# Miniprotein binders against b1l550, part 12

Target 1, 279 residues: b1l550
Amino acid sequence: MRLPEELLERARDIHSEAPSHRIKLDRVGSFGLKVPVEFKGFLLLAEADVWVSLPEGRRGVDLSRQVEAIYELSNPPKDPFSLCREAAISLLEKLNYADSSGVSIRFDAPLQDGESLKYYGVEISSIASDEIINKIRVEILGMTACPCTAELIRAYKSSEIAATHTQRSLGILEVSTKAEHPDPDKLASIIERAMSSPLRTYTKRPDEGGLVIRSLSNARLAEDVVREMIHLFLEEFGHLPEDTHILAAVRSMESVHMHDIYAERSFSLDEIRKEISSH

## First folded at step 11 (miniprotein)

Design qn5
Fold by OpenDDE base, fold request of step 12:
Structure qn5 (fold): chain B 279 residues (1-279), chain A 82 residues (1-82)
Amino acid sequence: as target 1 above (279 residues)
Amino acid sequence: DPVREAWKYYMEAIRLILEALRLLRKGDVEEAAEEYEEALEKLEEALEIAKEAGNEELIKRIKLLIELVEKLIEKLEKKLKG
């Protein structure tokens, strides 16, 4: 049932009314939308959030226009980076009372693993105002082996390769930049290379043994992983603007404890370069 | 790196588009139109570089943004005539 247009003319535009309290809101939008995106030859259904700022003199946001903005740009499906940037722009155009907008798109990105697929989590965002900030968060699981336990067992058994506890560890790289979104596959690769070993979707017996041996031979603390991630990031993405902000983190699901080990470092490129040069 | 240069032009175009939108919020329609046109010029430069580099994905992304800017200009022109 559609309401007759005549009734709409009688109805107050609630969104355009003055609020009871004149307070600006930073973000008002629709969260948990599903939008199609094209990524590396795959058509994926991604989750999306869209929002705009709301000035102090306006009661509400035209939420329907926000939804229209992103879906208009989603047909035909395009890469999620362009979708984020263009939707952020479109939101500001369609909602002219807003001085800022934002779009976030989340999905599992496919990653080739031999004849199978593995994946990493990705969140792509663009926040637009007078400038645009592009943000990407990549999360991928790897494996870590504990060097502390390995050292204890080595001391006890006098073995060159010592047994140790291993666990899945989630590596996280979050990058915020005024440049283009960095390549998520490269970010995922950095995280995997910082771990003791990558995870494999499918392992044959010889491969499984090799994977574990490699992990034992490359035992790393969560702290080691974070530092290695930062090092590798600087090598690959050191060309980004100096005001680019990075969060490098790991959450290790330690197999000998009920709790996780977490380590992180937040920094800008200029800050970390100064830190390294001071040593 | 030609790819990096193309992205610089692309990002500059976005800054110009955002400036146009700011100007529109202030009611400066003519100046906003000029910023959109300048954004298109930057994107054309980016496109040329991307073509020379043979980067098909970047070409596609640039063309998408060109299409958006053209639509924004069309919308603005309609508002000016109405």
Scores: ipSAE 0.838, ipTM 0.951, lowest interface PAE 0.6, mean pLDDT 94
Fold by ESMFold2, fold request of step 12:
Parts: C-alpha cells; sequence; structure tokens
Structure qn5 (fold): chain B 279 residues (1-279), chain A 82 residues (1-82)
C-alpha cells in the first residue's frame, strides 16, 4: 500500500521545523544497518552505523536520505573502505544542513590459515567535516606463554619440567589518521608477530607440539606484546602523518586466573618518536 | 613510493570534495564546481600513478571515487540548468 502523494502537500514537514529547544546535536544517526562488502575477494555481511550533526535550528534528520546515502553506495558491493569514505561524503551532500558526518563499518575479515580460514575483527570509520579522519581497529587472537612461571619451574630443584601457563590473548591495534585506512591484514600480522605464537584453526598432534614449543621459545608478558606491537607498527607505518593516533593493547585470558589482564599504550607518531629518541 | 603518492592525491581529492560541499552550503555553486573539477584532476593523477605501479586494488578504489565525483558534478549541473 502506498499513501496518496497529495498528503505530503498538506502535512507539515516535521523534520525541517525549528525545535522547541535550539540545541545542536553531535550525532544523529541510524545504527545497526546490514550492508554487503567485498573484501579480498570475499563477499561479507557487515554492520554499519551512519550519523550526521544536527544544527540547533533543525528539528530532525531526514532519516530516509541518511540511510539512502550508504545503501545506494553498497549496491553493487564494494570494498568497505571505499564504502566508508564515500558514504561519509554522500551524507554531507544529501543532508546539507549538517556540518559533519560519520560512518562506521564492522566485519570479520578472513585470513588464510593453511587449508582453512580464520577470522579477525575489523571496525573502520570515517568522520567528515572540513577534513576527513579515518579510523581502523583490528582485533586478533594469539597465544602467549608466561615467562615468569617458566623461570620459576626451571629453577625448581633443577627441574626437568619444561612448562608454563599459556593462554589466548586478544591483541588490539587502533589507528586514527588523516591518511587512508591502513591495511587491516598488515595490522593483524603485526599483532600476531608480537604474540608468543599464532593460533591455528586446527593442527595434527606433531604440529600442535611444535606450536607449543614455539610459544615457549617466545615467552612474552602482555606488556612485552604491547611493546613489540608498537615497534612493529612503527617499522610498517612510520610514514603516516605525525599527528596519527594509535592505541596498542592486549587483553590476556590468563589460564591460571579467574580474570583477564590488560595492557595498553596510546600515542601519536610525533609523541612516541620523541620518547624513543630520548633513550 | 608510487602507491603512497597515489594515495596522497586520492586524499587531496577528498579534501577538495569536502571544500566543494562547504561552498555549496554557502550557495557558492560555481566555486564548488571548480573544486569538484580539481578533485577529478587529482584523481586522474592518482589513477595514472596506480596504473604504472600495477596496483589493481588501488585502481578500483580510485575509479570508485571518480564515479562518485562525476555523479556529484552531474547533480550540480542539473541544478545550474534548472
Amino acid sequence: as target 1 above (279 residues)
Amino acid sequence: DPVREAWKYYMEAIRLILEALRLLRKGDVEEAAEEYEEALEKLEEALEIAKEAGNEELIKRIKLLIELVEKLIEKLEKKLKG
């Protein structure tokens, strides 16, 4: 059923009226939209949020135009980074009363793991106003082996027991920059290389043993992992603008405790270089 | 690095598009059209560099933004004629 178009001529346009209280709003949006994206040859289902600023003189946002901005660009499917940046631009064009717009897109990215696939979490955003700021957050699981417990066991009466606790640890890199979004596979690689060992979808017993031995040979505290992530990030992405902001973090699900531990460092490229060069 | 150079032109094009949108909010339609055209020039430079580098993924992304700018120009031209 479609209502007669002539009703639009008689009805007030509620959204274009002035509000009772003239207060600017920073984010008015549609959240949890389902969009298809193409990533590295895979067609994935992503979840998107879109928003705009709303000036004090406008009562509401044209929600259909807001949703139209991203859905029109998502068909046919394209890479999520182009979709994110272009939708942020389209929002400002379609909703010309806004002085800023934002888009975020979340998906699980496939990564080759032998003859199988594993997945890591990606969230990207683009915030457009007089400039555009691109943000990417990558999360991937790895394995850590505790060096403190390993040393205690080795010291125990000249023990022949080669052991320590190992656990899954979630590594996080978040980058906010005026340049293009960093490649999420490179961010995921940095996180995995900082861990004691990567996780595999499956292994046969001899390969499983080798994986564990690798982790023991690269025993790392959560703090060590964060520091290594920063080091590797600077090697790969030191060319980004100096005001680029990074968060590097690890949440470790310590197998001998009832709780997780967490380590993080946030910094700008300018800040961390000054810090490192002072040593 | 050619790929980094192409991305610099790409991001500059976005900044030009955003300036055009700011100008349109002020009613400066002719000036906005000039910014869109300059954005296309930056994107054509980015595309040429990406092709020389053989970066197929970047080529696709640049073409997508060119397509968007062309639609924005078309929409603006319709406003000028009407």
Scores: ipSAE 0.819, ipTM 0.946, lowest interface PAE 0.9, mean pLDDT 91
Fold by OpenDDE base, last read:
Structure qn5 (fold): chain B 279 residues (1-279), chain A 82 residues (1-82)
Amino acid sequence: as target 1 above (279 residues)
Amino acid sequence: DPVREAWKYYMEAIRLILEALRLLRKGDVEEAAEEYEEALEKLEEALEIAKEAGNEELIKRIKLLIELVEKLIEKLEKKLKG
């Protein structure tokens, strides 16, 4: 049942009314939208959040316009980075009372693994006001082997390859920059290379053996993984603006414990360069 | 790196667009129009660099933003004539 247009003319525009309490809101929007994106030749259905600020003198946001903004830009499907940036801009244009907007897009990114696929989690965000801040978060699972247990076993029994416990570990890189979004595949690669070994969707027997041996030979603490991620990040992305902020973290799902081990470092490029130069 | 240079122009264009939007919120329509035009100029420069570099993906992304700015300009022009 569609309401007659005549009835709509009688209705107050609730959104444009003054609120009972004059308070600015930082974010008002729609969360959990599904939007198509094109990524590395794949058409993916991503989850999206869109929001704008609300001035103190306005009761509500035109939420329908927010939804229209992102879907207009989603047809035809485009890369999620462009969609994110352009939607943030479009939100500000369509909702002229807002001085800030934001878009977040989340999906699992395909990554080739031989003849199969593995994946990493990605969240792409853009926050726009007088400036734009682009944020990307990449999460990918890898494998770690514990060097502590290996050392204990070596002390007890001499072995060329020390047995140790292994586990899946989630590596995280989050980058916030005024530049373009960093390449998520490169970020995922950094995380994988920082661990004892990558995970494989499938393994043949020789490959499986080699993977495990490599892990045992490259045993790393959670702390080692984070430090290696930072090191590799600086090599690949040291050209980003100095005020670029990075979170490097790992969550190790330790196989000998019921709990996880977590390590992180938050830093800007200028801060970390100063630390390195001081040694 | 030509690709990095193109992205610098691209991001500068975004800053100009955001400035235009700020100006529009203040009612400075003429100044906003100038900022949009400047943004287009930056994107055109980015596009030339990207073409020279042969980066098809970057070309596509730049063209998408150009399309958006053109639409924004059209909307603004309609408001000025109305």
Scores: ipSAE 0.840, ipTM 0.952, lowest interface PAE 0.6, mean pLDDT 94
Fold by OpenDDE base, fold request of step 12:
Structure qn5 (fold): chain B 279 residues (1-279), chain A 82 residues (1-82)
Amino acid sequence: as target 1 above (279 residues)
Amino acid sequence: DPVREAWKYYMEAIRLILEALRLLRKGDVEEAAEEYEEALEKLEEALEIAKEAGNEELIKRIKLLIELVEKLIEKLEKKLKG
């Protein structure tokens, strides 16, 4: 049913009314939208959140305009980075009472693994006000081998490559910067390289053996993985602004315990450089 | 690195766009228009650098933002005429 236009003209604009309480809101928006994005030659359906700030003197946000903003920019599909930045800008333009906007886009990113695909999780965000902050979060699974158990077994039975328990570990890199979004594939690569070995979607016998041997030969604690991630990140992305903020974390799903082992470090580039230089 | 340089221009353009929007919120339309134009200039510089570097993806991204700014300018012009 469509209401006649005449009736619509008689209706109050509820959103433009004064609120009962004059309080500014930081974020008002639509969460859980689905938008198409183009990523590495793939057309993906991503989940998106859009929001703006609401001044104290306005009752509500024109939510329909928010939705229009992102979908206008989503056809034809484009890369999610541009979509985030441009949508954030568009939101501010369309909703002129807002002094801040934000967009977040989430999807599983394809990663080639031989003739198959593996993936990593990615969340791309842009928050705009007087400045724009670009945020990216990458999560990818890898494999870790425990060096402690390996040492115990080595002590028990002299072997060049000691058996040890292995597990899946989730590596996380989150970067917030005033520069362009860091390349998510590079971030994923950093995480994988920081672990004992990457995971494979499929393995043939020689490959499987090699994968396990590599893991055993490169046994790492969760703490080791985080430190390695930071090291590799600095090597690859040290050119980013000094106020760039990073979260490096690992959640290891330990195969000998019911619980996970977790390690993290949050830092700015400036902070971590000072820390390293002090040693 | 030409690619990094292009991105610097790109991000500067965004800053200028955001400044324009801020000015518009204040009612400073003429100044906002100037900021949009300056943003376009920065993007054109970025585009030339990206072309010289042969980075097709970056070229595409820059062009997308150019298109957006042009639309914003058009919208502003319409508002001023109406």
Scores: ipSAE 0.840, ipTM 0.951, lowest interface PAE 0.6, mean pLDDT 94
Fold by OpenDDE base, look of step 11:
Structure qn5 (fold): chain B 279 residues (1-279), chain A 82 residues (1-82)
Amino acid sequence: as target 1 above (279 residues)
Amino acid sequence: DPVREAWKYYMEAIRLILEALRLLRKGDVEEAAEEYEEALEKLEEALEIAKEAGNEELIKRIKLLIELVEKLIEKLEKKLKG
């Protein structure tokens, strides 16, 4: 049911009115939209947030235009990177009173694991103003083995491969850059390679045993994992602009404690290069 | 690396588009149109490089942005005639 157009002409445009308090807002938008995206041959339903800035002299944002902006670009489905950048631009065009816009798209990215699939979490964002900042956050689970317990057990019982406790650990890489979005699969690979071992969706018993042995042979602290992530990131993505910002983090769901262990480092490429060169 | 070069042109085109939008907010329509045209030129350069490199995915992404800019130009032209 559509309201008669005549009624719309008589109604005050509440959004265009002056607010009671002349204060600029940084972000006003619609959160939790569902949009289709094409990712590596998969059609996925992603969650999306869209927003714009609101000037001090305007009461509200035309939210319908925001929703229109992203859905117009979502049909036909396209890659989430293009969708994110183009929607950010479209928001600024459609909402000409806004000096900044942003789009965030979240989904589980499929990864081939033999004959099965595993996944990692990804959030792709673009923030547009006078410049565009592209952000990507990748989260993937791996396995860590504790080197401290391994050393204790080795001291107690002589063994070539010391037993130790293992746990699931969540690795996180977040990259913000004025360049193109980094490849999320490469980021996920960096995280997995930094862990003691990857997780597998499907394992036969011999394969499972091998996976555990690998983890025991590559025991790492949460701190080790973060440092390794940074090292591998620099090798793969050292060509990004020097003002590129990175967050590398690990949350270890410790199997012997009721709490998690967390480690992180936030840095720019310029900062970390200077740090490493000084050693 | 030709792929990296193409991305540089692509990102520069985005900066030009954003400048055009800024100019439009100020009412500088003629200057905005010039920035859109320059953005298209950058994207055309990116497209040529991507074609030479044989990168199909990048070609597709560049073409998508070209389509968007063309639509933005059309909208601007309609506003100027109306």
Scores: ipSAE 0.811, ipTM 0.944, lowest interface PAE 0.6, mean pLDDT 93

Design qn5
Fold by OpenDDE base, last read:
Structure qn5 (fold): chain B 279 residues (1-279), chain A 82 residues (1-82)
Amino acid sequence: as target 1 above (279 residues)
Amino acid sequence: DPVREAWKYYMEAIRLILEALRLLRKGDVEEAAEEYEEALEKLEEALEIAKEAGNEELIKRIKLLIELVEKLIEKLEKKLKG
């Protein structure tokens, strides 16, 4: 049922009214939209959030325009990075009372694993105002082997390869920069290389044995993984602006505990370089 | 690295677009138009670099942003004539 247009003319524009309290809001938007994106040759249905700031003198945001903005840019589907940046710009243009906007896009990214696929989680964001900040969060599972238990077993039984407990660990890299979004595949690779071994969607028997042996021979604490991620990140992305902010983290689903082990470091490139150079 | 150089121009273009939008919010329409044009120039430079590098994906991304800026300019021109 569509309301008669005549009734609409009599209706107050609630959104343009003065609020009861003159307070600026940082983010007002639509969360949990579904938009198609093209990524690495795949057409994916991604989840998207869009928002803008609201000035103190305006009661509400034209939410329909926000949805329209991202929809228009989503057809035909494009890469999520361009969609994110361009939608942030479009939001500011369409909602001229806003001095800032933001877009976040989330999906599982495909990653080739032999003849099969594995995946990593990705969240791509852009926040626009006088400048644009591009944010990317990558999460990928790997395997860690505990060096502490390995050392205990080695001390008890002399073996070339010490048995130890292994577990899945979630590695996280979150990067916020004024430059372009870092390559998510490279970020995922950094995380995998920082762990004891990557995970495989499928394994042949020789490969499975090799994977476990490699993990055991490369035993790492969650703390080791985080430090290695930071090291590898600096090697690959050290060219980013010095004010680039990074979160490196690991959540290890330890197989000997009911709880997870978590480690993280938050830093700017400038900060971490100074820290490393001081040693 | 030509790819990095192209991205530098791309990001500069975005800064210029955002400046244009800021100017529009202030009512400085003529200055905003100049910023849009400058953004296009930066994107064209980025495009040439990307073409020389043979980076098809970057070319596509640059073209998408060019299209957006052109639409923004068109919208602005319509407002000025109305």
Scores: ipSAE 0.842, ipTM 0.952, lowest interface PAE 0.6, mean pLDDT 93
Fold by ESMFold2, fold request of step 12:
Structure qn5 (fold): chain B 279 residues (1-279), chain A 82 residues (1-82)
Amino acid sequence: as target 1 above (279 residues)
Amino acid sequence: DPVREAWKYYMEAIRLILEALRLLRKGDVEEAAEEYEEALEKLEEALEIAKEAGNEELIKRIKLLIELVEKLIEKLEKKLKG
């Protein structure tokens, strides 16, 4: 039931008061919202977070206006990238006391896998203030094959046994840039190509053999998967602004151990180019 | 690359929109309106390039941002009339 509008004239506006402790807050928001997005012809239910900064002299954020900003833009459903950037702008417009805003959108992205589908994880964000910073994180599973064990087995039997341990490995690329969000499918492709072999939703027996042979032929240390991801990223996205920041990482669920291994490199485009050109 | 050039104009438009919002916070309404109009000019350039390149996805995204800017201008004009 709706309360009478007359009450607005008599009630204090708690949100606009000064707080007892005048301390600026960096992020005040509504987290875990469900929003529809359209991605490659699929209608997906994504999870979204929205926030703004809160100045030291303001007691509270108009949280309903935050939610309104993104839901107004989500009907009808649109691509998640436009939604993310436009909602960040709308937040600053609707909540004019804030000097910054942010939006994050998370979803599982469908990816064609032969006649079937597989998926990978995507999280995008846009942080707006005097400028906008667009961030995307992609996570996709692949297969890695250990070259160290492969070499030991080769030496043991010369070359009669082409074997090593294989495992799922989670590849991660995260990009923060002042340019547009990179295409998530291209990021996922970079990660998969850096692995020993991609994973499939299903295969017939001859194709299963082919996947295993491919992985053994492309045995790679987790460290070299990360290096290959960086190499492939520079080929595809070297045109982005020089201050673009990248995280490349692999978490490998090593089949012969009770624990995972992890390799990671963070860099800006300017920094990595200086590093490789210094030799 | 035409697609990269269109995105360049798109991102320039966003920077102009954010500058307009900054100007509005300072009460510089006329200057903010000028920035919104310049943002539309950049988006129309981006749209022309995207259409020439036949990039349907980018065309759709540019049109969405144009729609947002037009609504921002409309809101600003209504505020000035009151």
Scores: ipSAE 0.808, ipTM 0.942, lowest interface PAE 0.9, mean pLDDT 90
Fold by OpenDDE base, fold request of step 12:
Structure qn5 (fold): chain B 279 residues (1-279), chain A 82 residues (1-82)
Amino acid sequence: as target 1 above (279 residues)
Amino acid sequence: DPVREAWKYYMEAIRLILEALRLLRKGDVEEAAEEYEEALEKLEEALEIAKEAGNEELIKRIKLLIELVEKLIEKLEKKLKG
């Protein structure tokens, strides 16, 4: 139903009115939009959040313009990085009363695993004001084997390959930078390489055995995983600006406990370089 | 690394675009237009580098941003003529 134009003329523009309290808001927007994106040859339906700041003197945001901004840029579908950055810019242009904007796009990224697919979670964000900050969060599951239990069993049985408990572990890398978004596949690879073994969607018996043996031979604490992630990250992405901020974390769903083991380190590239150089 | 260099130009272009938008919020339309044009120049440089490097994905991304800036310029021009 389209309202008669006459009614629209009589209606106040509520959004442009002065608020009851003159307070600036940091983020006002639409959350949980669905937008198509192109990623590595796949057309994916991603979740998107869009927002802008609201000045103290304006009651509301023109939300329809926000939605328009991202969907105009989503047709035809493009890579999520460009969509994120460009939508952030477009929001500022369309909503000229806003001094900042933001876009977040979330989807499962496909990762080839033989003839099947596995995946990792990715969230891409851009926050624009006088500068742009690009953020990417990658989450991927891997497998860890506990070195402590392995050592106990080795001592007990005097075996070359000691049995140990294994579990799924979620690795997380979050990067915030004024540079371009880091490659999520590279981030996912870093996480997988930091663990005892990657997960497989399917395994044949010989492959499964090999995977487990490799895991046992590469037993790592959650702490080891995080440290390895950081090490590998520095090797791959050490060229990023020094003020780039990183969160490296792992959540291990320990198979011998009802709870998870969690480890993390937050740091800037400048900070971590100084730390490493001091040793 | 040529690819890294191209991205530097790309990100600089974004900075310039954001500056243009800031200027527009202040009512400095002419200065904003200049910043948009400079952004395009940076993107053209990025594009050249990306082409030389043979990075198709980066070329595509740069072109997308060029298209956006061109649209922004067009909108601004319409506003100035109106």
Scores: ipSAE 0.837, ipTM 0.950, lowest interface PAE 0.6, mean pLDDT 94
Fold by ESMFold2, last read:
Structure qn5 (fold): chain B 279 residues (1-279), chain A 82 residues (1-82)
Amino acid sequence: as target 1 above (279 residues)
Amino acid sequence: DPVREAWKYYMEAIRLILEALRLLRKGDVEEAAEEYEEALEKLEEALEIAKEAGNEELIKRIKLLIELVEKLIEKLEKKLKG
């Protein structure tokens, strides 16, 4: 049932009123929208959040305009990066009382794994005001092998066992920059290369043995995985603006413990360059 | 790196679009139109570079932003006439 349009002449426009308490709000939006995106030849259904700022003199946001802004741009489907940036611009244009807008888009990115497929997590964001800030977070699982236990086993009197505990580790890279979003595949590759070995969807026995042997030959502490992520990131993305901010982290599901190990470093490009140059 | 150069023009175009939106909030409609036109110029430069580099995905992304700017210009021109 639709209500008569004539009611608009009698009803207050609640959203355009001044509020009882004149307080600016930073984010007012619609969260958990489903939008189609095209990524690397795949058509995916992503989850999106959209928001704008709300000035102290306006009681509410035109929420239907927010939803309209992103859905108009999502049909036909396009790459999630263009959708994210363009929707942030469109929100600020359509809701001209706002001084900032934001869009987040989340999806599982497919990644080739031999004849099969694996995936990693991606969240893309764009926040527009008098400038635009583009953020991307990738998360991918890999394998780590503990070098401490490996050394203890090597030193064992019989010395015949090449072994250590191995576990899944979740690697995280998050980048916030005034430049374009970094390629998520490159970020995922950095994380995987920093670990002892990548994970596979499936393996045959000879391949499984090789994977495990590779991990043992590349044993790393969670701390060293984070350091290697940073090193590889600087090699690939050191050209980004100096105020680009990065978070590099590893959460390791240590197979011999009931709890996880976590290591993290946040930095800006100018900060890390000064730190490295001092040595 | 031509891809990085094209992205620099692309991001500069976004900054010009945002400046146009700031000007519109202040009522400076003619100045906003100038910023939109300059954004389009930057995007055409980015597009030429991306085509020379043969980067099909970047070409698509630049064309999408060009389409958005053209819609913004059309919308603004309707406001000036009404």
Scores: ipSAE 0.794, ipTM 0.939, lowest interface PAE 1.0, mean pLDDT 91
Fold by ESMFold2, last read:
Structure qn5 (fold): chain B 279 residues (1-279), chain A 82 residues (1-82)
Amino acid sequence: as target 1 above (279 residues)
Amino acid sequence: DPVREAWKYYMEAIRLILEALRLLRKGDVEEAAEEYEEALEKLEEALEIAKEAGNEELIKRIKLLIELVEKLIEKLEKKLKG
């Protein structure tokens, strides 16, 4: 049943009233929306959150306009980065009482893995006000091999036993910038190259042997994986604005322990350059 | 790097669109229209550079933002006439 439009003339517009407590709100939004996106030729189901600020003199947000802003832009499906930035702009246009808007979009990104696929996690956001700030977080699993145990085993029998423990490690890069979102595949590649070896969906025995040998040849502490991520990030993305903020981290599921190891570093581009140039 | 140059024009266009929205909230409609038109100029420059580089993904993304700005301009022009 659809109610008559004429009722709008008689009913109070509750949302446009002043609230009894005049307190501004930073984020009022619709969360967990399902949107289709196109990424690298794949059509994916993504999850999105949208929000705006609410001034102290306005009781509520026009929630249908808020949802409309992103759904109008999501059909036909487009790349998630354009959707994110354009929806943030559209929110400010449609909800002109807001001084800021935000959109986040989450999806699993496919990567070619030989004749199959593997996946990594992506979350992007755009926050618009007087400027736009674009953020991307990438998470991907790789393999690490412990150099401390490798050295101990080498010393035991003069390297007759070439062994150490290996484990899955989750690498994380998060970038917040006034420039465009960095390419998530490049971020994933940085994380994988920083580790001892990539993980594969499947291998045949000769290829599995090669993967293990690669990991033993590139044994790295979790701390050094983070350092290598930063080094590789600076090579690829050192051109971004100086106030770009980065978080690099690794959570390693150490196979010989009941617990995980975690290492992280946050920095801005201008901060890390000064740090490196001082050594 | 031409791809980076095209992105710089793209992001400047976004900043111009946001300035136009700020001007509209203040009632400065003619100034907002000028900012939208300047945003289109930046996007056309970005599009030319992306085409010369042969970057099809960036071409699509620029065209999407051009479409958005054109709709914003049309909406603004209808308000002025109504």
Scores: ipSAE 0.805, ipTM 0.942, lowest interface PAE 0.9, mean pLDDT 91

